# Designs tried in a protein design chat: VHH binders against p46559. Part 12

Target 1, 369 residues: p46559
Amino acid sequence: MTAIEKFFTEKSPDSEQVLLKVIELGIDFLGGEWKNVDKSQVNVSRVHGGQSNHMFHVTSSTSATPYLLRIHRQPPSQVFTDTVNLAIFSERGLGPKLYGFFEGGRMEEFLPSKTFDVNDVLVPENSRKIGAIFPLYHSINVPVSKSRRCVHLMREWLNGYESLGGGDYEILPTTVNYSDHPKSVSIKDLNHEIDNFEKWSTEIFEHTLVFSHNDLASTNILELNSTKELVLIDWEFGTYNWRGFDLAMHLSETAIDYRVPFPPGIKMNGDLIDNPPNIQIFCEAYVEADKKLKNRSPSDPTAEVKALIQECQFFWPLTNLFWALSAMKHSLLKFENGVDLDVQARDRLAVYFHLKPRSQKIYEELSKK

## First folded at step 1 (VHH)

Design f1 (framework vhh_8fcz_2)
Fold by ESMFold2-Fast, scan of step 1:
Structure f1 (fold): chain B 369 residues (1-369), chain A 127 residues (1-127)
Amino acid sequence: as target 1 above (369 residues)
Amino acid sequence: QVQLVESGGGLVQPGGSLRLSCAASGFTFSSYAMNWVRQPPGKGLEWVSGISSSGSSTTYADSVEGRFTIIRDNDKKMVYLQMTSLKTEDTAVYYCARGYEKTYVSGRDYTLHYDYEGQGTQVTVSS
């Protein structure tokens, strides 16, 4: 734990040391009225009090600008990526304002909002709204590597799993009743799966490369209280990637409930995986918003929507392989996230192999000129 | 009002045993999973063990597997953590925590998500 993480976790929010520290940060990064704030006027509260997220809402009885204080627990590379992405979106008015960052933490705008859950993202009108905002983010030019796509992270996680002593992995799904998968997979098998999908994706979808969120679970979507507009948060996996992967990632997450009791803290819904109810309206909204944003004349919207649905279906299994590999590695590192990582890895590998034949068929169809 | 009250902590020698208790009130105890988490000196929160609402499923962190046992009594609204073969590395404040009533849980966050936790009980294993 960093010195600043220790400071904020070991001391009461009401302690003189904490109050003086948040005033110091307010003066340094925000200035203005913070110079005139007395400690008796400051309120520091844990966001979602009792959570170990190390987030604090800092306010005062004055006109000094309130802020969210985030103290990092995440790996340095994820913190760096998330902060850079937030800075870009902040400047463009596409996310919370980034007020500043420092070693071990950052300060950002507090947005009065409701965090979405799995029930919210299954509402057709919300699926439409989410589909309509993706093109806005996909159209941003971000000055980062275009070669570090999802397959690069998958290789890093698999190599990490192997270096930690990981070996053959038994596929015993807990929450899905799929049986059309191998009983176990080797590291060689998983490397082959990554190679194969990279080859297929490059051959048929290379033209679809866009800056992507890559982790749009329901809980990374905020609905603003005032306007009911949606804001996407937590961009620590934000990189260039195939468009269909980003869209399929969100669609896959609509079929997973993380609100179930721990253990296991995760439940996959096979019916929603096999027959996603909102894929049509979601893809329609994406195509319509993309056409407006790029000032494209109407062509065949029906054919474009059908093609996008196929693109999402192609990438769906890959999104599950992506998180399965992460879960395998992080299970060995004993990271805690309120989900049984072995259950997540096994269920996601089962989903991967269940859906892979459809992706192979799509590849075979689209690779014909 | 949800309330979780931990007890049973104290000073113990390496190789010793302790039993922690958590008394729950203010909610339908039998409808919630329960967890034990700990915070060692100078470190973040570390998940230790979980038990399903019915008590039929238990899980443990690798560091305590085979040494700790989590038990619940739904009639008495109690959760227990039986600790054996204690090590100096087990020194921490131990918290009883109710699991997953909220809609903002992310399966990829390295931060454990709990609705409510108690004030904790200190366990010190001397060298």
Scores: ipSAE 0.000, ipTM 0.204, lowest interface PAE 10.7, mean pLDDT 83

Design f10 (framework vhh_8fcz_2)
Fold by ESMFold2-Fast, scan of step 1:
Structure f10 (fold): chain B 369 residues (1-369), chain A 124 residues (1-124)
Amino acid sequence: as target 1 above (369 residues)
Amino acid sequence: QVQLVESGGGLVQPGGSLRLSCAASGFTFSEYSMNWVRQPPGKGLEWVSGISRSGGSTTYADSVEGRFTIIRDNDKKMVYLQMTSLKTEDTAVYYCATGDFYSETLHYGSPQYEGQGTQVTVSS
């Protein structure tokens, strides 16, 4: 643990030492009224939802600017990527303001907002709003690697699973009723699936590389109280990737409910996977917003929307393979995050094989052009 | 791991009372504020009540102030919602949530692991 992590984990938020430290940070990074704040006026509350960070909401009874304090639990490389991404988005008005960073932590704007849930993302008007926000960050040039895509992390997780003693994996779905999958898969089988999908994606979609969030579950979408504007958070997986993967990741997550009791803490909805109700509205909103940002007029807007729906459908199974491989590795590490990782891995592999034939057909159709 | 388990809901007549319970595990309960939120049929989540880490401060949505009381027991790792003078508009699934209660709005510190919730139906 870093010295700063030990400081905040070993002391109560009400301790004089913590109160003085958050005042010191407020003075250093924000200034203003923080220079006049007494410790008796300060409140520090732990904030849930930060599995990768210790999070604190720092407020006072004065007009001093409140802030969110993140103390990192993650490796420096993952923290560096998230911080760089946030700094760029902060400067462009697309995310929380980054007030500052230091070794082991950062301070950012606390946004009075509602965190979306699975019911919110299924509302058609919200699907339209979400579809329209994707082009805002897909249009940004971020100065990071363009070669480290989703398949890079998938291989890291699968290699980690093998290194931890993982072997053949039996596919017994718990929350979906799919049966059109193999009964088990080997590590060799899973490597072949990654290689095959990378080949297909490179052949038909290489021109679609954009800076992607890669983890846009409902819980990473905030609706601002004042404006009802949507803000995306938690860019820890942010990297250049095929556009359709980013869009399909969000669509896939609208079919998954994490509000169910642990265990299993996860429920996949096969009806929503098979018949996503808002994919048309979502893709229409994306195309329209992308057109406005790039000042372009499509010759056939109906065909462009249809093509984007097909692109999302192509990448949908890959998003499930992505999280299945993560769950397989982290299950062996006995990682606990409120989700039964074996249930998640088995269900997501079942979804992968259920949807893969559609992706193969799309590849065959588009590779002929 | 964080786990919150709600209980105590049921069917009551208008003017009736219910006590909801929430059992917390997997985190240092005394270091987090606690909240109750509800989801009426066909609507999104709405914040109902919050209680500070020590239990010394409570706050309520205008619609429930004077009728509901939030209480916590840090030794038992429990938070409760005592509901009185129930109205048909209080019909909802009720969830407990950990996080800051500084406003009537959910913030990005709201837990990702809300339990099954507990159904409250107020009907004649």
Scores: ipSAE 0.000, ipTM 0.347, lowest interface PAE 11.7, mean pLDDT 84

Design f11 (framework vhh_8fcz_2)
Fold by ESMFold2-Fast, scan of step 1:
Structure f11 (fold): chain B 369 residues (1-369), chain A 126 residues (1-126)
Amino acid sequence: as target 1 above (369 residues)
Amino acid sequence: QVQLVESGGGLVQPGGSLRLSCAASGFTFSHYAMNWVRQPPGKGLEWVSGISGSGSDTTYADSVEGRFTIIRDNDKKMVYLQMTSLKTEDTAVYYCARLTSYEKGYIPRDSYFDYEGQGTQVTVSS
């Protein structure tokens, strides 16, 4: 725990020490009217429903610029990646402005907005809006590795699981009723699944590499109060990746409810996984927005939409394997994050094996000359 | 500002009943799972019970299953813990806690809960 993390963990947001610290940060990084702010004029509130208890909305009754204060709890590599991505999007007007960073934290623009939840992303009109915004982010050229895709992080997590003493893993789902999975998997089995999907994805979808969010749950989507435009936040897993993985990640997350009590703090909806209600609308919006953004002539939009749906279906199981491997590793570290990691790992592995046959069929169809 | 205000604690005889209340403000109450956690004298926090934002799903610690019932009233922004067949081991300060709906990415956490409120003392004795 950093000194600043300890400070904000131990002190109330309305304490004199915190009020003075946020004024100090405002003066140092923003200047302007912050130099004239008295502690009696400052309000500090925790951002609820966000990433952690260590995110604060700092405001004053003056014209001093309000800001979000994030005190880091994530590994340094995720913090670095998220900050670099935010800086790039900030400069291009595609995300919150990055006001500054320091050891253990950062300051960013507060966007008056509504954070989506699982009910919001199931509304067809919202699915269309989300589909339409993806091409804007997928069009950005980011100066980072194009070889460190989702499979790189998956291998890191699986290697971490093994190094922590992890062994064979029993698949006993609690929130989905799937039974078409192995009863257990070995580390060798999971490595084979990663290798197999990487091979398939490279053979049939290498042309689809784009800079991807890779973690677009409903709560990472803001709807701006002023314009009703959507902004995607929390790019800590942002990497170049196959487009269909990014799209399928969002679609998969619409079938998962994190509002259930902990434990388990997670419930997967098998009916939505098997029959996603908005995949057609979502893919139609993506194709339309992508055509407009690239100024390309209309082709056969029905065929293009059908192909994108197939692309999303192909990557859907991989998105669940991705988070299953993370959950397996982090459960051995005995960390709690509001989700029972063993329940998440078991359920997501069950979903992976349930959906894998469809992905294999798609690979076989598209790999034919 | 998020506020959670617990009430309803007191002194009760073994085998007795007590109902705890938690009044929530400053957030969209129905969007969050709510939990009860307790801290017995000289011990750490122990999770007791949870209820989904809609109220359709509930869960309980093994030590209280069948004796405690968690309910919520979203119109009044209240969550309740109905305690029956109370034991001396149930003596603790009880806290109402909001669980954030956004802890994907497996960030290490030193607490499961957005820990709010002053708590309410429950004493079960003779």
Scores: ipSAE 0.006, ipTM 0.377, lowest interface PAE 9.8, mean pLDDT 84

Design f12 (framework vhh_8fcz_2)
Fold by ESMFold2-Fast, scan of step 1:
Structure f12 (fold): chain B 369 residues (1-369), chain A 125 residues (1-125)
Amino acid sequence: as target 1 above (369 residues)
Amino acid sequence: QVQLVESGGGLVQPGGSLRLSCAASGFTFSSYAMNWVRQPPGKGLEWVSGIYSSGSSTTYADSVEGRFTIIRDNDKKMVYLQMTSLKTEDTAVYYCAAQSDWTYGLKEPTSYDYEGQGTQVTVSS
């Protein structure tokens, strides 16, 4: 635990020690009006920032620039990638401004905003807006590894599951009514599934590698109060990856509701998985925005949209295998995030096998061209 | 001394309405997200609704979406749950709960910093 994590963990946000520390950080990193702020003028509110960080909204009654203070719960090395990602998007105007970073934490812009939920992402106009912003992020050149894709993290999770004593896994879905799956899978079976998808993706979609969010659940989308523009947050899983995985991840998450009571804290909607209502509008918006960004005219706009829908459909099952493997490992670590991880793993594996035949057919069709 | 005191529960007919109130004291109310959680007879706790510290964002469980509204008044240190179109399945003890860790999305918290004593809601034909 870093000294700064210990400091903020052991003290109330309204304590004199915390108030003085956030003024010190404001002076050091932001300067300006922070040099003239008294502790009586400062408010510090704890905020939910995800499982990996303690987050605080720091404001004052003065014109001093408010900021979001993130104190890392993880070792410094594990947070480096997220900070680099934020710095790049900050400079491009595509995320919160990064005000500064230090050992154990960082300071960033607090965005007055509404966080989306599952109802918001199912609104067609919002699906269009989300589809239109993806090309902005996918166009960024990030100076990180191009080979550490989703399959690398999947193998790390599966290896971790095995190392923790995990074995054969029974697929007994709770929230989806699918029966077209194996009753049980071995670790060897799951490794084979990863290897097959990596092979297929490399053969037919290697040209689609882009820097990807990989975790665009509704709660990682902010709608700014002032402009109603969308901002994507929480790039902790950001890596170079196949574009269709990133797009399919978002589409898959529109069919999952985390607002249900714990346990299980998760409900998957099979009807939305089988018949996603906004995939056409989403893909049309992506293609249109990508064309405008690249100043290009497509030779066949209808065919390009149809191809992108097929690309999303191909990667949809892989996004569920991705989170299933995470859930399997983290359930053995007794990780708590308001979701029954075994229910998540079982339901997502059921979705994976339900959708896999479509992906295999797409591979067979495109590999012959 | 930290306190959360719920009121407004009672017996109501199916299709009826009730407004629950929660009075907070002993902590910086404006810095905490507020939640309503319920426990039906013989079942575990289930999260019902949440509201950000500023009151700018709300979220609801599927079972109550469109029927319940969560509201807060930071000046009066109050949070409310307006319940309409009540069903027999809504019968439960309702608890007010405070959580310090909220922004960038309301998710079900794994634990609450403070909980009230509860108020009984019975929906009976």
Scores: ipSAE 0.000, ipTM 0.162, lowest interface PAE 18.9, mean pLDDT 84

Design f13 (framework vhh_8fcz_2)
Fold by ESMFold2-Fast, scan of step 1:
Structure f13 (fold): chain B 369 residues (1-369), chain A 126 residues (1-126)
Amino acid sequence: as target 1 above (369 residues)
Amino acid sequence: QVQLVESGGGLVQPGGSLRLSCAASGFTFSDYSMNWVRQPPGKGLEWVSGISSSGGITTYADSVEGRFTIIRDNDKKMVYLQMTSLKTEDTAVYYCAKTEYGSRYFTDKGTSLDYEGQGTQVTVSS
């Protein structure tokens, strides 16, 4: 635990020490009216919903600028990536404003907003809004590696799993009724799946590389209270990647409910996986927004939407392999986040193998064109 | 109004046993997973144990597995934590915690839980 994490976890938000510390941070990073704030005027409230961070909303009865204080629990590499991405989005007006960062934490704009949940993302109008905002983020030029895609992180997780003593993995799904999968997979099998999907993706979708969120679960979407506009947050897995993976990641997450009783704390909805209700409206919104943003000439809007749906369907299984490998590694690290990581890994592997034949057919069709 | 009232804490010698109780009201108890979390002196919250809404599935932190047992009685709207083979490291304020189903926001350190009670102090000392 860092010194700053100890400070904020050991002390009440109402303690004199905490109130003085948040004033000190306000003065140092924001200036202005913070230099005139008395501790009696300050309110520090814990923000709900952070698995990887301790979060505090710091306000005062004065005109001093309120801020969100984030104290990190994440690995240093994820903190670095998320902070760099936030700084870039802050400068472009596409995320919370970054006020400053320090060892173990950061200060950012508090956005009065509603965090989405699985009920929200299944509303067709919300699906349209999410589809329309993706091109804004996909159009950004970010000064980071263009070669470290989702498959690189997948290999890092699988190597980590092996290094921690992991071996063959049994696929026994709990929440989906799929049976068209192997009974077990070896580390060699999983490496082969990653290599094969990377080969297919490179051959048919290399032209679709964009800066991607890679983790757009409902909880990483904020709806601003004032405007009802959406903002995408928590870019800790942000990398250049195939756009269809990013889009499919969001669609895949709409089929998963994390609000079920722990254990297992996760339920995959096979009906939504097999027949995603909003994929058409989502892809229509993406194509329309992308055309407007890039001022590009349309050739066949109907064919372009159908092609994007096929692209999303192709990448859907890979998004499940991605989180399965993460869950396998982190189950061995005793990571606790309200989800049974073995149930998540087994169900996601079952989904991967259930959907893989469709992706292979798409590859066969597109590789001949 | 959601209320969680913990009881059963006290001073116990190493190797001893205690049974903690949590009385719940103000919500449909049988629809929610229940958890025990603890806060050792000068440290953040640590998750201890969880029980599914039906009581059919239980989980435990590695540090307490084999020593603690979580039980629920949906008819009485009660959650219990039976603690055996207590160690000095188990000294903490113990809280009963309700989560909205299997919230992604539940963690083993200082994380937001939907509701926590006032707590019950457990001290394991000579």
Scores: ipSAE 0.000, ipTM 0.177, lowest interface PAE 13.6, mean pLDDT 83

Design f14 (framework vhh_8fcz_2)
Fold by ESMFold2-Fast, scan of step 1:
Structure f14 (fold): chain B 369 residues (1-369), chain A 125 residues (1-125)
Amino acid sequence: as target 1 above (369 residues)
Amino acid sequence: QVQLVESGGGLVQPGGSLRLSCAASGFTFSIYYMNWVRQPPGKGLEWVSGISGSGGSTTYADSVEGRFTIIRDNDKKMVYLQMTSLKTEDTAVYYCARDVSGYTHLYESTPGDYEGQGTQVTVSS
């Protein structure tokens, strides 16, 4: 835990020490009216948007510029990636303005907005809007590694799990009623699953590599109050990846409810996993927006939409394996985020094996073997 | 503009009951997790209870578990706090608060828009 993380964890937001610290940051990074602000004029509110950051909304009764303060809880490499990504999107007008960064944290623009939740992302019009905004982000050339994809992080988490003393893992789903999975998996089995999906994805979808969010849960989507336009936030997992993984990640998250009591603090909806209600509208919106952005000739999008739905279905199980491996490792680290990580890992592994046969069939159809 | 208007407070004897009401406007009520928080005299804000947008999930602070019940009526855009077995320690101004995230409990912090007057509950003989 960094010194600044300890500071903000241990002290209440209305303490004199915190008020003085946020004024100091406002003066240093923003200047202007922050130089004239008294602690009695400052309000600091905790914002619980993400599980991986301490977030504070800093305002005053003066004309001093409000800001969001993020205190990092993530590994240094993940923080570096998130900061670089935000700086690039800030410069291009595709995210909150980055006001500055320092060891252990950053300051960014507060966007007057509504944060989405799981009910919002199930509204068909919102699914359309989310599908339509993805091509804007997928079209950006970001100067980062194009070879480090989701499978690299998955291997890092699995290696971490093993290094922490992890072994065979029993699959006992709690919130989904699936039984078409192995009773347990070994580390060797999980490595084989990663290798097989990487091989399949490289053979049939290598042409689909785009800069991807990789973690578009509902709470990482802001709807601006003034325009009703959407902004995607929290790019700490941002990297080049197969676009179908990014799209499937969002779709998978629409089938998961984190508003249930802890424990377990998570409930997966098998009906939404098996019959996603908005996949058609979502993919239609993506294809339409992508065609407009790339100035492609108008054509019947039916075949292209059908292909994109198939692409999303192919990657859906991999998104669940991705978070299962994270949950397995972080459970051994005793990481706390309001979700029972063992329940999450077991349920996500059950989803992975339930959906994998569809992905294999798609691979066989597209590889023409 | 988000508006939350609390009512139903008053003076009650220890062991008594009160039902607090919160009328919401200016946002799509049914999609937000809603909280009750309180501020005892001379103390900071204390989270009391929360309810999911659908009403299917509820949570309570240990100090009120078994004594308080949170419910919502999405058609009327109302959230309620049914309080029983009231204690002197329950004396506070009670605020209704919209969560800024769908699944986070904000009992130790400001949970969003609750700049309303609150409703005073006094438990005294």
Scores: ipSAE 0.000, ipTM 0.149, lowest interface PAE 17.1, mean pLDDT 82

Design f15 (framework vhh_8fcz_2)
Fold by ESMFold2-Fast, scan of step 1:
Structure f15 (fold): chain B 369 residues (1-369), chain A 125 residues (1-125)
Amino acid sequence: as target 1 above (369 residues)
Amino acid sequence: QVQLVESGGGLVQPGGSLRLSCAASGFTFSKYAMNWVRQPPGKGLEWVSGISYSGGDTTYADSVEGRFTIIRDNDKKMVYLQMTSLKTEDTAVYYCATSPEYWGSDIYTEGYDYEGQGTQVTVSS
């Protein structure tokens, strides 16, 4: 932990030390009305804002501009990526305003909004709205590497797992009722799975590269109180990637409930994984919004939607392998985020192997042209 | 100097009742959601129950729903867990914990802040 992370995690948000620190930050980055705020007028409350950051809503009884304070728990590389992405989206009006950043944290606009939950994302109208907003983000040219896709993070996590003494991993799913998987996998097996999926994706989907969120769980979707417009937040995993991975990531997350008792703090719904109820509506909304944004009329909308559904289905298992590898590494680091990382890794690996045959069939069909 | 002090644990027979108490100090109690978490012998931490900062919303693990009731008194800075119909499986050290406020209507289990020292509950014949 950094010095600033220790400061904010070890002290109560209403302690004198914290109140004085948030006033200092308000003065330094926002100025104006913060210069005349007394500590007795300041309110600091903890906010749930993802599993990677400590978040605080800083307000006062004065007209000083309120702000959201993020203290980073993430590796420096993810913090850098998220900050750059937020700065770009802030300038383009596509995310919270970035007020400033410093070693170990940042300050951003607090958006009066409803954070979506697992029940919200399963509502067909909300699924349509989420599908319709994706093209707006996917259309943006971001000046970052186009070669650091999901597979690069996966290899980094697997290498980290091995370096920490990790070995063969037993697949004993806790929350999904799948049995069509190996009993265990070696590091060599997992590297082979990454290489194989990268090869397939490059052969049939290389033309689909877009700047992707890669982590669109329900809690990273805000519905603005004023407009009911959706805003996507927490771009710490934002990279250029195959668009089907990004879309499949969101769809996969609609089948996972993080509100169950800890441990395990995670439950996967096999019925939603096998038969996602909103995939048709979601893909229809994406195609319609993408064509409207690009001023193009589809010659066969039905065929385009069918192709996008197939694209999402192809990438679905890879999204689970992605988070399984992260969970395996971070379990060895004893990282705490309200989810049993070993349960997450085991269940996600079970989902990966359960869905992989469908992806192989799609690859075989599309590689023949 | 955040402090959470649990009390009220003890030895009780199956079918019995206990009321656990948690006294909070060093932070603005009325601004935080409060939780009860337990650790059975030889097992990991298990979330039991949560209550919103206002007391308007309560949630329970499936294993205790209908048997346990969580209550808070913001004036006294106390949170309570009323346990009835106790089972041997309820044997654990019980901890009082604060959690980050969720922007949605529901409490998240993203992590626990300011966890107390715990109180032992033993359900044995």
Scores: ipSAE 0.000, ipTM 0.157, lowest interface PAE 18.3, mean pLDDT 83

